# VH-VL binders against Acid phosphatase 1 (APS1), part 11

Target 1, 240 residues: Acid phosphatase 1 (APS1), of Solanum lycopersicum (Tomato) (Lycopersicon esculentum) (p27061)
Amino acid sequence: TENLNSHVFPRPLIIEYPEKQLRDELKCTTWRFVVETNNLSPWKTIPEECADYVKEYMVGPGYKMEIDRVSDEAGEYAKSVDLGDDGRDVWIFDVDETLLSNLPYYSDHRYGLEVFDDVEFDKWVENGTAPALGSSLKLYQEVLKLGFKVFLLTGRSERHRSVTVENLMNAGFHDWHKLILRGSDDHGKTATTYKSERRNAMVEEGFRIVGNSGDQWSDLLGSSMSYRSFKLPNPMYYIL

## First folded at step 25 (VH-VL)

Design a2 (from z5 with heavy chain W54Y, light chain N51D K90R D94G)
Fold by ESMFold2, look of step 26:
Structure a2 (fold): chain C 240 residues (1-240), chain A 122 residues (1-122), chain B 108 residues (1-108)
Amino acid sequence: as target 1 above (240 residues)
Amino acid sequence: EVQLVQSGAEVKKPGSSVKVSCKASGGKFSRYAISWVRQAPGQGLEWMGGIIPYFGTANYAQKFQGRVTITADKSTSTAYMELSSLRSEDTAVYYCARVSGWYYGRYPFDYWGKGTTVTVSS
Amino acid sequence: SSELTQDPAVSVALGQTVRITCQGDSLSSYYAKWYQQKPGQAPILVIYGKDNRPSGIPDRFSGSSSGNTASLTITGAQAEDEADYYCNSRDSSGDHVVFGGGTKLTVL
């Protein structure tokens, strides 16, 4: 319960918020922090009291500033790596909320307040119009230029391969070395299991996973983890 | 051209120690793990342990824990394996091998030294 | 058991096909790596991953796996293929290494 304080010359101004309003502001800020640090149980929707907070975060400067910060850190790491001599150093990117933004879809679904509707989401995906996350595109281009192989590892279904390729290319992504989507044998697996098995296969094929960028902990954790992982913010949804 | 050059043959008495060197050239030394594998006369290959030079972290097979020390000198691109309390059963050829990454059990050993013969006799 | 089991010896007639097998629990989840060793020489890597051949290894060498069994196949065996063949993989205790006992291939 901290007192708000403002100083203007010649006298200080103390602004006291109504107790309910201050509590609601703190509740949502702290909720997002513990979500992004992987300290909550699996969840399906954002809290109702945080709908306005999440909207303002996602459409305002906050989300972009955090994406920029994580992408900058990843870029500095990528530049610091002395690549191997066999061309088998890989950077993995997730697609949704990592390279492509589904914010247009989620803006019509209350920014994560609605339980995920896979039928409606598939219709959005099939449009092939998700915009790039600008700082992720910059990082993508930088790691390619540095000499990494780039693998895209997504929870999207193989049935969406063609539209996913079209969307990625129109958004400015090209020249990836592999695009890996969820096949029929991956039905029912958690994303953590699916992503881990695909990373295991990469390692067994002789690739070294040096960097991994994703918006979900399921993109990053599990087996055959990258040497360094970069978690992008996404408070709108959670994937196991 | 990746090469691993090992030190020469050694004859040792029981109870002493031996230190075998493995100098890497033609590659990026710290970027890859180095494994040590031995082969007694007429026997198969036996993994002893390895090191990741980038971190200086060594791992040892349980059989050799407490008797083996594996180190690396990044400035000279050289790994070392020292085996103490030698017994006649330690008579073997000792190989170093480059691991194509940092996970000994998952990546292949893509380049091997020619081996160092260590003979333990009383 | 994380032990890898290989038959100790296998024969093949010149120009014929031979399969060398390696069995172990870890092979249901991980590919074997295969090494060739000729008398008096260090091992060399011949197969890794599902069926990856390092540069310089002849096309007659291939790999496969099914269940807990990995196989090294040599089609059109040549006299110079006569050697000991070892598989290795991860052991159950972590990122440690286990080798199979080796298979002596004789080309008749």
Scores: ipSAE 0.011, ipTM 0.604, lowest interface PAE 8.9, mean pLDDT 89
Fold by ESMFold2, look of step 25:
Structure a2 (fold): chain C 240 residues (1-240), chain A 122 residues (1-122), chain B 108 residues (1-108)
Amino acid sequence: as target 1 above (240 residues)
Amino acid sequence: EVQLVQSGAEVKKPGSSVKVSCKASGGKFSRYAISWVRQAPGQGLEWMGGIIPYFGTANYAQKFQGRVTITADKSTSTAYMELSSLRSEDTAVYYCARVSGWYYGRYPFDYWGKGTTVTVSS
Amino acid sequence: SSELTQDPAVSVALGQTVRITCQGDSLSSYYAKWYQQKPGQAPILVIYGKDNRPSGIPDRFSGSSSGNTASLTITGAQAEDEADYYCNSRDSSGDHVVFGGGTKLTVL
């Protein structure tokens, strides 16, 4: 009678990825690319349609792989540097989202979908419990071992010096050579201006800024820029 | 121990050129700037320009733009300054100095060569 | 106004304190660097930054700055301090270098 070959053998089912789902994922990956390449106007919140994407990126392997890769590249650069004999070669680290992770805070605030709330963030900072970014701690230890001076340059306020020191030490960071926070004279400055002025002062004291690790372009750009800069990813917020 | 060794004294005729060398040893060369500074008899110090060997780009004081050429050879850790169209007023001691970083006017000149006397006579 | 101005000469009695000044618009933004030069010799760096002395420079040498003026202070001047002293800094028009005219220090 009739041939039923198709009924005897399983055939692979062609599974097509829904076009809408693919476009939504591409929308957010392309958004993150332009965020991280400093190609957007100043912004205050992530796009609502990318909230799930940002969460999955931050808690999944993507974020970790990227911070690991940036820190590994920075470490290779640090090993290649011929340090001077005067002890004035410096590596600068930002603190938030560079050495200490505020992901626990942001996981309670929708990973950047909520407008920044400085009162709630200050409460989080005052707990002093932010964990280390592991690959940043590794880089930190390596540059100290290599003989760099390590300066921590943060937008945190001087009133949080004590808790910031405690948090950094408990997270495994110690033996930095200088910790610079915003003082009273820094009222109203953009982060770019504040960080630039502090770097200017370092250069005027004879320090060579050889490496700079930060999660925001405001950490890296401006005057007295580092010989090389290493930008860690952070799509959750933007600081001018 | 950083040391800058300069080429020997030169006697030149007006209209000619002179090329002075500055060899660095005991330190880093590539990313530190080398400046050239001259001093006419009885006069003060005058910056002529410099080079950062890593970038290969020279920077010249406006007074000397067009007459001075500064180069570096990373393989020998040697910088060179050539001054053309010499005049009697170019009679001077020419120093090279290491800048302790890559900004000529912001970092100190922490090591100096002993100087090269250039005499321009007819 | 990127020029640096120094008094051409200053005298100090042995054991007394002297200040050598360097003035210019750029010094409000950039520290002066100070160099000592004895006859027939290359300059030697004496002070940089706010008050940093290279190894081998006696602690009687110190630096300070205020507004457009940088100062090199020698506390307890000694005969060996007789020399020409130059300041330099960044020219406001770019990363060029400007030197002061030099100050001849005589220790009496």
Scores: ipSAE 0.669, ipTM 0.864, lowest interface PAE 1.9, mean pLDDT 91
Fold by OpenDDE, fold request of step 27:
Structure a2 (fold): chain C 240 residues (1-240), chain A 122 residues (1-122), chain B 108 residues (1-108)
Amino acid sequence: as target 1 above (240 residues)
Amino acid sequence: EVQLVQSGAEVKKPGSSVKVSCKASGGKFSRYAISWVRQAPGQGLEWMGGIIPYFGTANYAQKFQGRVTITADKSTSTAYMELSSLRSEDTAVYYCARVSGWYYGRYPFDYWGKGTTVTVSS
Amino acid sequence: SSELTQDPAVSVALGQTVRITCQGDSLSSYYAKWYQQKPGQAPILVIYGKDNRPSGIPDRFSGSSSGNTASLTITGAQAEDEADYYCNSRDSSGDHVVFGGGTKLTVL
């Protein structure tokens, strides 16, 4: 077995990370895997040693590539669906880290390393300047074009309806069928429960939930699950 | 326009079986479910069961479990309901209806056949 | 109880409003569907969901719910509205269908 002389292959620009950093990166990659596959739940903050990893992931090509890949698969699925004749086929989108990116906020808050601050996040939401996730916008437009009814189901409070609408529109999202936010009666409910109830209501209204895109498992799991669900990556935080 | 065309009236002896057909047209047969509902003379509506042609999965009301068989042929967009061990009390009009989803108890029956009269007499 | 209960009969004067009510435990969690049936005819869906009317159903038909009850309201009853009305919903034991006993509406 001739040992292929490793010297002949162009050495990847090995950014010589200290051995400790490489080990930590592997740990963090593993951590991200288990959280994204819902094998680790719940969790509150990202591991301290993974702060740099998560940052690099979120601002680097990895996050974008994964979002692109998930959105592409969702798009292909959407195209493959033979829609009904009654206009009752629905695609559900979450908002945060699904249609809109809060990365500008989290860039100032250590990408999930810090305990979530409701007050500061609300201030950010109230600015209404969250940018669109490009691949999600593309998918959004595609499912509309195909004839799906789009439901936006977000954990945001009803008090933020106006600013959310404005933000979505400014980001390029239009023509949703329904935007659903948390009302006063939804206070204290887990996201899973809240969103399950809302999906249940949709089914009772005669809609068929054909697709569902969200960055949290709480967007996807529970009652009245979609025919097919698509989990976008989000290693910054976990919502139960 | 969606239409459900059912087979003609049947006269059966007690202990025999009857098989009623329901052919769907004007819609997408595989996207919906079919329910069977009967109505005895002067009585209310009674759900018997249903089928999701897409999967070929049938569900039955407890009252008819073991005595009714519901099937579907996707190639002909036709659903069937077979009721065995017929009794006089099975005399009724049998309706097929399209269910606008795959949960029989949660989705409406948005289109109905005209019904098939089944008479069981000795 | 998985049963849905309806009044056997109600009457309404021409042009007036009538409400037909369906009661059952399932209705606390699920919406009722309402069907109209005229003599010798198959049932017709008139209301489903919170307050949805299928195409072809007049806007005088509306649906509502409260607690463990669902109601079909006809605002401005017409002679052609004379029929039997049935509610249905999910039963409590599973994803099966249960019908109410039906309400005969007479238009006077």
Scores: ipSAE 0.747, ipTM 0.903, lowest interface PAE 0.8, mean pLDDT 94
Fold by ESMFold2, fold request of step 27:
Structure a2 (fold): chain C 240 residues (1-240), chain A 122 residues (1-122), chain B 108 residues (1-108)
Amino acid sequence: as target 1 above (240 residues)
Amino acid sequence: EVQLVQSGAEVKKPGSSVKVSCKASGGKFSRYAISWVRQAPGQGLEWMGGIIPYFGTANYAQKFQGRVTITADKSTSTAYMELSSLRSEDTAVYYCARVSGWYYGRYPFDYWGKGTTVTVSS
Amino acid sequence: SSELTQDPAVSVALGQTVRITCQGDSLSSYYAKWYQQKPGQAPILVIYGKDNRPSGIPDRFSGSSSGNTASLTITGAQAEDEADYYCNSRDSSGDHVVFGGGTKLTVL
């Protein structure tokens, strides 16, 4: 029952937040910061207590705003580069959670709370219906217009090449220089090792890896790193 | 059109130092590395070291460690190589070259200065 | 060892094909870059990667590699191809540069 009628007092009410409620609101924000700064690895599922937080982040303005800010910064960097006339300045894009969104799949799998199921994910990939990330498409078009060669470097298997090409083209991506997928020799490699080896080959052919956009640190770290790397947010899963 | 313009010939005494400049034009100075290569009369090419102006970091061949200092001034698009404690065997032509990326040994040297002759004699 | 070995001299008759080799352990992982140097001049890049020519280098210049050996081939050699040819690559212990000793090409 109410013991005080605050409507009779014109001065401001005392506003107090419970410390427990503030702590609970910050626990998942701080967890996401630790994940995105690569201080928590490896991991397989998001914390159960953060499931609602991750959903709200992914479907609300937070994810989209952060993707936009990273892509805008990448675009400014790309415009600052003086390209040579040899056609060997390269921008690398990952595919999943970089150009194409698998959020429809992850919305059916609790936004990363379920252990990754490669059989079910491969079925989703074979539908070929992943939508573009809008600001990534804008960046993609900008780097092509500036004269970069675009390499798509993905952990998807070579067996998915045809549907991946169809999905990318339907989503608005055209004119990449090369799409690189995992071949049979890449079975069992970490993504870091696989992507490093493919970047090594690019450098040995004389390509300068100027920019690299990816959602995982495994896209960006390792050998033959880009001059500048752009980490897109993705708290739903981690790839080593 | 990329050009590397080097400072003029120098005559030096043993034990002194020389500083050679290399001014770049026609490209982004910070996006590439600059290597220094010397060639004694009748001899082959010898890498001395280089600098990546974007990071301001230099890398030196072991033979020259402690005697060579490589720097860059981004405001003038100029790299410098200073060789100290000169000996008569340091008589050579000193070239600067642009590396077409940030890996000295993996990318080609795609543009070269005309060289700076340094003569060390008593 | 990161040393790159080249024969000191080779000869070719005008219009014939010549092959200049560069050998070293690092070449199994890192392609050679090839430079031409004429007397009194700075080197110029002629081949990089497996077989890439910079703008302005004639089609008669080509590159290849196998194992620890890189090769520069000049098909239909011309008098103006008479020069010293150097290879370089990464050394084994870090991102340092090693040059071969150079090959003097004489066009007969």
Scores: ipSAE 0.073, ipTM 0.635, lowest interface PAE 6.4, mean pLDDT 89

